VHH binders against o75319. Designs and how they scored, part 169

Target 1, 181 residues: o75319
Amino acid sequence: GNHIPERWKDYLPVGQRMPGTRFIAFKVPLQKSFEKKLAPEECFSPLDLFNKIREQNEELGLIIDLTYTQRYYKPEDLPETVPYLKIFTVGHQVPDDETIFKFKHAVNGFLKENKDNDKLIGVHCTHGLNRTGYLICRYLIDVEGVRPDDAIELFNRCRGHCLERQNYIEDLQNGPIRKNW
Below, E stands for the ipSAE of ESMFold2; O stands for the ipSAE of OpenDDE; V2 stands for 0.75 times the mean of E and O plus 0.25 times the DockQ between their complexes.

## First folded at step 11 (VHH)

Design ib8 (framework vhh_4orz_3; at its last look DockQ between E and O 0.88; V2 from the best seeds 0.00; counts 0 for: pae E 2.2 > 2)
Fold by OpenDDE, look of step 11:
Structure ib8 (fold): chain B 181 residues (1-181), chain A 120 residues (1-120)
Amino acid sequence: as target 1 above (181 residues)
Amino acid sequence: EVQLVESGGGLVQAGGSLRLFCAASGFTFSDYAMAWLRQAPGKRREWVALITSGGYTTYADSVKDRFTISRDNAKNTVSLQMNSLKPEDTAIYFCARYSDEDFGHPFDYWGQGTQVTVSS
């Protein structure tokens, strides 16, 4: 059967909305088959995700799944009312330009189509930290013109955990701006 | 027990082709992305190809457009078609399970490997 990702239990299930943005980051919810390997209080299902978002008086308008696996949950486990986008993103390495572009395009498309509401873009990888943090920060830096350190600080504060991978941090701080379109 | 058994390695001339196979057992194969890794002498082990359960593929730049990874979920197999082989492709090739771990090694299991040697 499926195994719980390393350190998955150590991270907050859901972060906070990033002020000034429509982003919220969370760790990957796990389908029911994982529950037998978790204490009840450790469980975090797709349903739990939406409950926690509601507890924050927010609503998800899009879920962007950055994991490079399909073992965690099925799109069918999500409410049909919330669109789901998969962007397969390899871990541990800085996302390539194509991945970055896909993410930016998805975000911009959502914002264009959701000007009349305040629904959030939920982004997750396995822990909702490194890949998630990089791509959100990359967007803020490249598209919104946010200073890299400010973007990183904002993400870390709202996620409740700090971006950990140095290659990601270094690329955000000192790497080139990626083409937006 | 997770088992991954590679086969198909051998000696081939530059420009030639080779197809590697991997038989997987001991886990729900269709739940996991799979990968091929390689390790050349004196170099770090590197992934060359990834494939999700649903068939989405990713390749390292060094092998892009030359290598093709595929899988058969019904047979619990993953294969690597290697075309236009180069001497720098010489390595031990490993079939690996990709768990998408953010911490530690993202490939949690791999086989004993199969030797691929490309001569000039």
Scores: ipSAE 0.804, ipTM 0.906, lowest interface PAE 0.6, mean pLDDT 95
Fold by ESMFold2, look of step 11:
Structure ib8 (fold): chain B 181 residues (1-181), chain A 120 residues (1-120)
Amino acid sequence: as target 1 above (181 residues)
Amino acid sequence: EVQLVESGGGLVQAGGSLRLFCAASGFTFSDYAMAWLRQAPGKRREWVALITSGGYTTYADSVKDRFTISRDNAKNTVSLQMNSLKPEDTAIYFCARYSDEDFGHPFDYWGQGTQVTVSS
């Protein structure tokens, strides 16, 4: 039933805060029902996410969930004090302009409303790598004017794993700047 | 075990309509996004429509505004309403479960398929 995503165990649960930004990336937390198929040291629940963020002396102020499914956990598994936003993002293809716009809008809104604190935007897809890295980098490139290679390097270093999907990397490096609306 | 059974395929004239159905069993249907894929002779299988458990839909450009995917979580069914059919829509249509996997195949289960043939 609740099968563990392929290679999910191979990725660090949570990255580090990306310096100069309000982003932190992580892989999808898995609700209790998945733990029957995991060794105790492999577990990474919604509660584990918040514990690991606290261990880094950080606090989440928003979670943006990019998965195109609800099977991993329910928003009710998260503390009520942390806003949750779902942006359904189809994997394996470069996110469309509507998805990119929704992500930019959410980030800009968060930064405006949270300018007086240091809370982070947590972003995840299934592995916290390809869709997550693409949208974070797209934001840094289009909105903050970061050079593509610098955005990718920053994400890779802070996530602890390199972006792997070639079409995403090619679009970030060589594709057009997207409109910010 | 996961089972997906398609029905509703057949022969239809260009400009016509057809509705496909998929019966799902062997998993918690309401937890999964579902899709319709198609495969024309000699071509690779491609997705044409996806629907999340909550009803959010995404379409391939080639079928946008002509096809409508829907689901009934109480009956564990997925449907594809196909309007304004063209000869190039001729294919075997598969109901599939979307895995949301970065590394594996994006669709982890599909049925045997149902043939749709659009004559001109």
Scores: ipSAE 0.470, ipTM 0.760, lowest interface PAE 2.2, mean pLDDT 91
ESMFold2 (binder alone), look of step 11: mean pLDDT 84; pTM 0.845

Design lb1 (framework vhh_4orz_3; at its last look DockQ between E and O 0.73; V2 from the best seeds 0.71)
Fold by ESMFold2, look of step 11:
Structure lb1 (fold): chain B 181 residues (1-181), chain A 120 residues (1-120)
Amino acid sequence: as target 1 above (181 residues)
Amino acid sequence: EVQLVESGGGLVQAGGSLRLFCAASGFTFSSYAMAWLRQAPGKRREWVALITSGGRTDYADSVKDRFTISRDNAKNTVSLQMNSLKPEDTAIYFCAARQFPYLSTKYDYWGQGTQVTVSS
């Protein structure tokens, strides 16, 4: 079956737009088949995602799905046609250079195609926290030249939860700048 | 209210040097990327130099190795040291601010500009 992801209930469904960026982070939405195991207040479906984004007066223009699995929902379950990109990102470990490059390339492509609107890039892993936070912060540091502590603070505040994995935090703070292009 | 105020412009001989300054107020300076742009008479405004909020710098090819951008977050200033000046560097130089070099599509704030004139 469709088991609820470990600790998924512990996290806020959707964060806030990160000011001055096009990013918003959220935990993985779960399709209807998972709802039998959830209390009504615990549900967070693809439809709920889009409703919560609209409630913030925002609009998604791309979803980047960082999960290593395809079982939580399918792009066909989204209530609107929106570009969807899966970047398989191994949990636990600092993402490799190929994964970081793919993320940077996706953001760059989005910015080019969406220069005349204000749509957001939605980024999620399972919990919308560690892998999601790492790649967003890596982009801010490497591409935008933001100080690591400022990138981490911005992500944590807007997600509503602090990055938890120490190896990610250490790599962001003290690791090398990765090549962008 | 946000202000960017340039200073340090003037007339210099070719091969000479000038240092431009930009004093910023009314926003969180340390969170912004700062840039210098210039506009010669009859030309389109062009980018010259950039310093990110984290201190990384970049330059237009035409000024690389001659110009140096720097910032002082304690004083809310950005400066442009211009060496080996050429007549084609003659322009009004503008200080500008945006949060992020790539995520921002426009500069949020502009100074009024300071004239630099390089004589042959």
Scores: ipSAE 0.604, ipTM 0.827, lowest interface PAE 1.3, mean pLDDT 92
Fold by OpenDDE, look of step 11:
Structure lb1 (fold): chain B 181 residues (1-181), chain A 120 residues (1-120)
Amino acid sequence: as target 1 above (181 residues)
Amino acid sequence: EVQLVESGGGLVQAGGSLRLFCAASGFTFSSYAMAWLRQAPGKRREWVALITSGGRTDYADSVKDRFTISRDNAKNTVSLQMNSLKPEDTAIYFCAARQFPYLSTKYDYWGQGTQVTVSS
């Protein structure tokens, strides 16, 4: 269906680039069929996403969709020049090792192939916060060796919202390093 | 003003030990990965050791199991314990910093270096 996700309106549509990284987080854009249920100022479509990214003088080079549904928008709604990767990620629980690995692999692949540009990796779940934040932070912690608190702080600051799920935070702070490629 | 100041260099006999220090100021030290690099006469600068902001360490194969990098965030220092030194370890040793050790291709900050000479 085209029901608006719970609390979707409460979150900023697009965060800021995480300095020193290629990451930017945003909430899920909604296809046109959702617009009739939104005020004009609440609308956030795939087109709006790209407009907002451009307003930041940035360019998306990859979109990683972590939602566990396909009802929000279609890959066809995106420019053909921007690759789209779906990683079905269950909400509210810490992503499993396979999901984490998939994410890391995707990021690593992107970085390898995009050394000559400064395009961003756009990551989103429903709200672009918990699943998104966890996986980005997990990458920074596991791959870059960043202190968990620093990773979390950086993400929160740039997203404009703080990670909310305690199990995610706890796992980031105290959980084991996950397997890298 | 950002500063990285190396110390502890000197002359040592082969098989000996030396401990280098780097004192950092002017930036959020605890948020940065710290590295040691070295440059021998007539050679290119080479990476020696790294310690991430999270405390993970990495070493060049040439120094692995002989050198140990460590950091003290309370004192804003990074150190390099060098054991079983060899003449080929002779070089100017530099302290450097960057926030993301693998995402970044360049170091943000550099020290002036300290000379390490290992005699036969």
Scores: ipSAE 0.795, ipTM 0.905, lowest interface PAE 0.6, mean pLDDT 95
ESMFold2 (binder alone), look of step 11: mean pLDDT 88; pTM 0.886

Design lb10 (framework vhh_4orz_3; at its last look DockQ between E and O 0.76; V2 from the best seeds 0.61)
Fold by ESMFold2, look of step 11:
Structure lb10 (fold): chain B 181 residues (1-181), chain A 120 residues (1-120)
Amino acid sequence: as target 1 above (181 residues)
Amino acid sequence: EVQLVESGGGLVQAGGSLRLFCAASGFTFSRYAMAWLRQAPGKRREWVALITSGDRTDYADSVKDRFTISRDNAKNTVSLQMNSLKPEDTAIYFCAARQYPYLSTSYDYWGQGTQVTVSS
């Protein structure tokens, strides 16, 4: 069914561009069929996502969807001009090396194809927080050489919510660098 | 407002050493990757060394094992220790800053450069 995901209403729809990066994080947009159970101010559709990005004077060049399901919206609900990539990411546990590699590979490919523009990579899971924050921070740490606490602070501030899952935080702070490339 | 000021260049005989310094101001130094680049007469500017905000380093193959980059976040400085210098190391050396080595499309800040001349 079209049930609103648990706690989805508690999160800001779209964060801010993470300065100096190409990332912006958001919670999963919900297609119009979900709106029966939402107040007008609670709605956040694929169209609303693009309107909010445009209001920030930004443009999406890729959406990376980390959820296990297609129930929330269909890729065809997105403008055909915006590439869409699904990376099935298991929740509640630290993503495995294959998942981390897929994310890094997608980011690197985007940067090569978009070196002549300033378009953003939009990343979401269900809430746009734990899996999204983990993979963005893992990229910043492993590839860009950022200190773990600086990566986490940047994500939290720009998302508008702090990472919640302690096992993710502990792995980012204390886990090994993943040499995935 | 933002300044990167290089110093420590000069004339040195082949086999000698120099230490370059770059003093930074006007930005959050600890959040930036810092790099040294160089430009020899008649050549394109080339990357020499990089130190990330998390203190990870990388070097061009031509200087690996001879040059060492380091940073001091308390003093807002980055340095380049250059040992076993060769005439082909002769160049103007530039300090530059970018937040992220791969996410950034260009360097945000540049110094004016310091001349290093290595005599045979």
Scores: ipSAE 0.609, ipTM 0.828, lowest interface PAE 1.3, mean pLDDT 92
Fold by OpenDDE, look of step 11:
Order: C-alpha cells, then sequence, then structure tokens
Structure lb10 (fold): chain B 181 residues (1-181), chain A 120 residues (1-120)
C-alpha cells in the first residue's frame, strides 16, 4: 500500500554532504501516490530529492536504496542518468556481512568510476538514519580506518539526526571490522 | 596556523635504528590519518607508512616488518620507528596528514621533511 511510513515526517528530508566524503543521506522519497496523504510541505518525492540536492549545489551520482520494500518509489521515477542500486536491508538488526560487503563494493565501484567528478553517493533507508548511518559509518570505520565515535558524530551532524538504534551504535563502536573483500 | 614539524633524522649505519617524530598543531589531530613519505635523490616521493585516525596501520612493502608507525593523540605526535635500516632507506622523510586516507589521493597538510642518511 501507500501508507506513510511511521515517523517518516519527523525526519529531515535530506542531510548534508559529509565533509571529505561523497556521502549524503536522506529519507526515502515517496512517489506521487503518497502525496494524497501528505500536506504539501511534507511531500518529498524523487523530484524533490533532486531539487534539494541541487539547492545544496551538489549532484547525485548514485542512489543506494537500503529499504526492504519497493513500494515507496520506482527506479523509473529517477533520472536515467543516475544509477540506482537496491540493497535489501532488513531494519532494526545489524546488517549482515554480505550486506556490508555489497555496500562497500558499490561505494568503491562508484569512487573508481567517478574519480573525475564530485558527484555524491546518496544513501537512504526509510528514514535515512539507522541502516543508512550504520552502513556509511561501517564504511568509514572499516575502509577509512576512522574512529567509530568520530564516524558516528560526523554522520549524525550531517544527517541532522542521530543514530537511534543501540545495537547499531554498539556494533560500530565495539564490533569487529568486517572484511572488505 | 597548521604545522607539521619532523624531527629525529640523521646519519645512521646500516643495520641501525632511528626514530622519527612529527609534531602537529593547528588542526584536530585525532581526526586525521597520519602518514610518512620519503623522497630519495632523483626519485619520486613514495609512501612509507600510514596510521589512520582509528589507529590502523599500513606499510609499504619495502619497509614492512622494519618500520613501525605510531601516534600519540595527547601529544599530537606521530612517530616512525625505523629498524634494520638500509642504504636504500636514505631519503628526506615527510610527515603528512589526511582525513580520509583512501578516499583522497592528496594530503591536507605536509611537514618540511627531515633527512635520513644510512651509510653502508
Amino acid sequence: as target 1 above (181 residues)
Amino acid sequence: EVQLVESGGGLVQAGGSLRLFCAASGFTFSRYAMAWLRQAPGKRREWVALITSGDRTDYADSVKDRFTISRDNAKNTVSLQMNSLKPEDTAIYFCAARQYPYLSTSYDYWGQGTQVTVSS
């Protein structure tokens, strides 16, 4: 159905670019069918996403969708020039090694292919916070060797909301490094 | 003002040891990866060692198991312990800082360098 995700309205639509990285996080955009259930100012469509990114003087080069459903929007709703990658990621639980690897692989592939530009990797789950934050932080920690607390702080600051799930935070802070290959 | 100041260089005999230091100021040291690079006469600058903000270390194959990089965030210093030195290790050694060591190919800050000479 086209019911609005719980608490979806409570989160900023789009965060800020994480300085020194190509990451930007946002909540899931909703296709037109959801607009009937939203006030005009609450609407956040794929088109709105791109408009907001443009307002930040940025450009999306890749969208990584971590939601575990396809009901929110269709890849066809996105410009053909922006690759779309779906990584089905279960909510509330720490992503498994395969999911983490898929994410890392996608990011690394993007960076390899986009060395000549400054396009962003847009990452979202439902709220663009927990799953999104975990995987971005996991990448920074595992690949860039960033201190967990610094990664978390950076993400939270840029997203405008803090990671909420304690199991995610705990895993980032104290969990093992995941394989990068 | 950002500063990276290397010290500890000098002349040492082959097989000897030397410890380099780099003192950092003017930026949030703990959030940066620190690296040592070196440039020998007539050669390109080459990466030697890296320590991330999370204390992960990496080494060039040529110095692996001989050199050890470490950092002290309380003192804003990074060190390079060089053991079993070889004449081919002779170079100017530079300290450099980079926030994300693998996302970028450039360093944000550089030191002036310190000369290391290994005699045969």
Scores: ipSAE 0.517, ipTM 0.812, lowest interface PAE 0.9, mean pLDDT 95
ESMFold2 (binder alone), look of step 11: mean pLDDT 87; pTM 0.877

Design lb11 (framework vhh_4orz_3; at its last look DockQ between E and O 0.76; V2 from the best seeds 0.73)
Fold by ESMFold2, look of step 11:
Structure lb11 (fold): chain B 181 residues (1-181), chain A 120 residues (1-120)
Amino acid sequence: as target 1 above (181 residues)
Amino acid sequence: EVQLVESGGGLVQAGGSLRLFCAASGFTFSSYAMAWLRQAPGKRREWVALITSGGRTDYADSVKDRFTISRDNAKNTVSLQMNSLKPEDTAIYFCAARMYPYLSTKYDYWGQGTQVTVSS
């Protein structure tokens, strides 16, 4: 069905660009069929996403969708010019090494193809928080060599919500550096 | 207001050692990756060494196992220990800063450089 994801209304739709990076995080946009269960001010469609990004004077160059389902919106609801990548990421568990590698590979490919512009990588899961925050922080730690607590603080501040899952936080702080390539 | 000031350059005999320092001010040093680059006469500027904000290091192949980069966040300094120096290491050495080595396309801040000359 068209049921609104649990707690989805509790989260800001779109965060702020993480300074010095190419990342922006947001909750999953919901296609029009969900809007009958939402007040007008609660709606956050694919079109709303792009309007909000434009209002920040930014432009999306890639969307990485971390959800384990395809029911929220169709890629066809996005502008044809914006690449879309689905990385099926199981919730509640620390993402496995294959998922982390896919994310890192996608980011690296984007940076290569977009070195002459300032477009952003939009990353979302259902709420744009736990899986999204984990993978962005894992990239900053493993690839950019950022201290775990600095990566987490930056994500939390720019998303506008703190990472909630303790197993994710523990793995970022105390887990091993994952291989990049 | 931002300053990167290199020191420790000079003339040294081949096989000798030298330690460069870079003093930083005017920005949040601990949030930045720091790098050394060098430019030899008639050559383009090349990357030499990198230390991330989290302390991980990387080196150009030509200097691996001879040079060591380190940082002191309490003093806002980065250093480059250069051992087993060769005439080919002769160059102006620059300290530079960027927040993220792979996400940033350019360095945000540059020092003026310090001359290192290695005599045969």
Scores: ipSAE 0.599, ipTM 0.832, lowest interface PAE 1.4, mean pLDDT 92
Fold by OpenDDE, look of step 11:
Structure lb11 (fold): chain B 181 residues (1-181), chain A 120 residues (1-120)
Amino acid sequence: as target 1 above (181 residues)
Amino acid sequence: EVQLVESGGGLVQAGGSLRLFCAASGFTFSSYAMAWLRQAPGKRREWVALITSGGRTDYADSVKDRFTISRDNAKNTVSLQMNSLKPEDTAIYFCAARMYPYLSTKYDYWGQGTQVTVSS
C-alpha cells in the first residue's frame, strides 16, 4: 500500500555528508502515489532527494536501500546513472553478519570503483536513522577502527537525529567486530 | 597550530631497543589514527605502524612482533616501542595523523621526524 510510514514525517529528509567519508543518510523517498497523503512541504520523492543532494553541492554515486519492503519507490524512479542496491534489512534488530558483510562489500566496491570522484554513498532505511546509522557506524568501527562513540556522534550530528535503538547502540559500543572482506 | 613532534630517536646497537614518542597538538587527537613511517637513505618512505582512533593496531611485515605502537589520548601522544632493532631499521621516523586510515590515501599532519640509527 501507500500508507505513510509511522513517524516518517518527523525526520529530516536528508542529512549531511559525514566529513572524511563518502556517506550521506536520508529517509526513504516516497513515490508519487504517496503524495496525495502528504502536504506539499512534506513530500520527499526520489526527485526531491536528488535536488536536495545537489543543493548541498554533492552528487550521489550509489544508493543503498536498507528497507525491508519495495513499496516506497522503484529503482526506475532513480536516474539511470546512479546505481541502486537493495539490502533487505529487518528493522528493530541488529543486522546479522550477512547483512553487515553485504553492506561493507558494497561500500568497498564503490570506493574501489569511484576513486577518481567524490560521489556519495547514499544510505537509507525507512527513517534513515537506526538501520542506516548502525551499518554506517559498523563500517567505520570495523573497517576504519573508529571509536564507537565517535562514529555514533558523527552520524548523529550529520543525520540531524540520534540513533534511537538501544540494542543498536549497545552493539556498536560493546559488540564484537564483524567479519570484513 | 597543528604540531607533531617526534622524540626518542638516537643511536642503538643491533638487538637493542628504542622508544619513540610523538606529541600532538592543535587538533582533536583522539579522533585520528596515528601512524609511524620511516625513510631510509636512498629509499622511499614506508609505512611502519598504525593505531586507529579506536585503538586497533597494524604493522608492516618487516617490523611485526618487534615494534609496538600505542597511544595515550590523555597526553595526546603516540609511541613506538622498537625491540630487536636491526641495521635495516635505520631511518628517519615520522609521526603522522589521519582520521580514517583506510578511507584516506594521505595523511593530514606530519612530524619533522627523528633519526634512528642502528649499528651493527
Scores: ipSAE 0.850, ipTM 0.924, lowest interface PAE 0.5, mean pLDDT 96
ESMFold2 (binder alone), look of step 11: mean pLDDT 87; pTM 0.884

Design lb12 (framework vhh_4orz_3; at its last look DockQ between E and O 0.80; V2 from the best seeds 0.00; counts 0 for: pae E 2.2 > 2)
Fold by ESMFold2, look of step 11:
Structure lb12 (fold): chain B 181 residues (1-181), chain A 120 residues (1-120)
Amino acid sequence: as target 1 above (181 residues)
Amino acid sequence: EVQLVESGGGLVQAGGSLRLFCAASGFTFSSYAMAWLRQAPGKRREWVALITSGGRTDYADSVKDRFTISRDNAKNTVSLQMNSLKPEDTAIYFCAARHYPYLSTKYDYWGQGTQVTVSS
């Protein structure tokens, strides 16, 4: 069935652009078939995503989907043709070096292809929080040389929710720099 | 008002050393990457050294192992220690700031420059 993901209703649909970066985080949009189980104010569809981004005077140039499933929406159901990349990311554990590399490589490619515009990279997992926050912060720490606590604070503030997984937070704060980009 | 003010330039003999300073004000210094760039007469401005907000450093090949960039977030300063100076290092040296070296496409703030002249 089309069951609403656990705790999905607890999170704001879309965060704010992280200032000075090209990142915006959001929870997974749910296609129309899920709306039967949602109050009108709880709905967050692919169309709603793009409307909310436009309301911020922003534009998506890439969506990075960190979920392990295609059941929530299909890229073909997006209201605009935007580049879409699935990076299967296991939950509840710190992403491995291969996953981190794929994320960094996607960001690097986006920056090269979009150097003449200001489009955003939208990143989501199921809730747009733990896996999403980890990978964005890992990029800021490893590639941009940002202090871990500064990266985490920026993400938390712009997402509107704090990272929750302690193993992710510990790895960001005290784990090794990954030089794999 | 944001200001970057360079100092420490001057005339020095080849093989000598010089230390440049850049005093920053009007922005949250600790959240910015800082860089030194230089421009010799008739040449394009070139990047020399970079220090990220987290303290990671990088250098142009031409100055690697001779120059050292450092920062003091308590005093809002960045410095460039220049050793084993060569006549080819003669240039106006600029301090510049940007949030993210690889995400940002331009520097947000520039200093006025300080002249370094290396004589044989």
Scores: ipSAE 0.464, ipTM 0.784, lowest interface PAE 2.2, mean pLDDT 92
Fold by OpenDDE, look of step 11:
Structure lb12 (fold): chain B 181 residues (1-181), chain A 120 residues (1-120)
Amino acid sequence: as target 1 above (181 residues)
Amino acid sequence: EVQLVESGGGLVQAGGSLRLFCAASGFTFSSYAMAWLRQAPGKRREWVALITSGGRTDYADSVKDRFTISRDNAKNTVSLQMNSLKPEDTAIYFCAARHYPYLSTKYDYWGQGTQVTVSS
């Protein structure tokens, strides 16, 4: 259906690039069919996403969609020049090792193929916060050896919203490092 | 102004120990991975040890179990404890900083280096 996700309006549409990384987080853009249920200023379409990214003088090189549905927008709504990767990620629970691995693999692949540019990895779930934040932080912690609290703080600051799920935070802070490869 | 200043180098006999220090200033030290690299005469610079911002360590195979890298974020220092030194460890040792050790191939900041000489 075309119902607006719960609390979707409460979150900033697009965060800021995480300094020193290629990551940027945003909430799920909604296809045109959702616009009927939104005020003009609330609308955030795939087109709006790219406009907002450009306003930041950035360019998306990859979109990783972590939502567990396909109802929000279609890959066809995106420019053909920007690859789209779907990683179905269940909400409210810590992503499993397979999901984490898929995410890491995607990021590493992107980095390998995009050494000659500075394009961003756009990551989103529904709100672009919890699942998104967890996986980005998990990457920084596991791969880059960042202190969990530093990773979380960095993400929160750049996203403009703080991770909300305690189970995610707890796992990031105290959970084991997951397999990288 | 960013500065990395190495110290602790010198002459030591084979089998001996030496501790190198690097004092950092001018950047957010705690956010950076720190590394030691070395360059022997006539050889290419080689990576020796790394410590991530989170404290995870990694070592070149040639120094593993002999060298220990550590950091003190309160003092903005990184150190390299070198034990069981060998003549082949003779080199100029450099301290370097990289924001994320695996996202980039280049170090952001370099020290001038300190000479370590191991006599046989």
Scores: ipSAE 0.752, ipTM 0.887, lowest interface PAE 0.6, mean pLDDT 95
ESMFold2 (binder alone), look of step 11: mean pLDDT 87; pTM 0.879

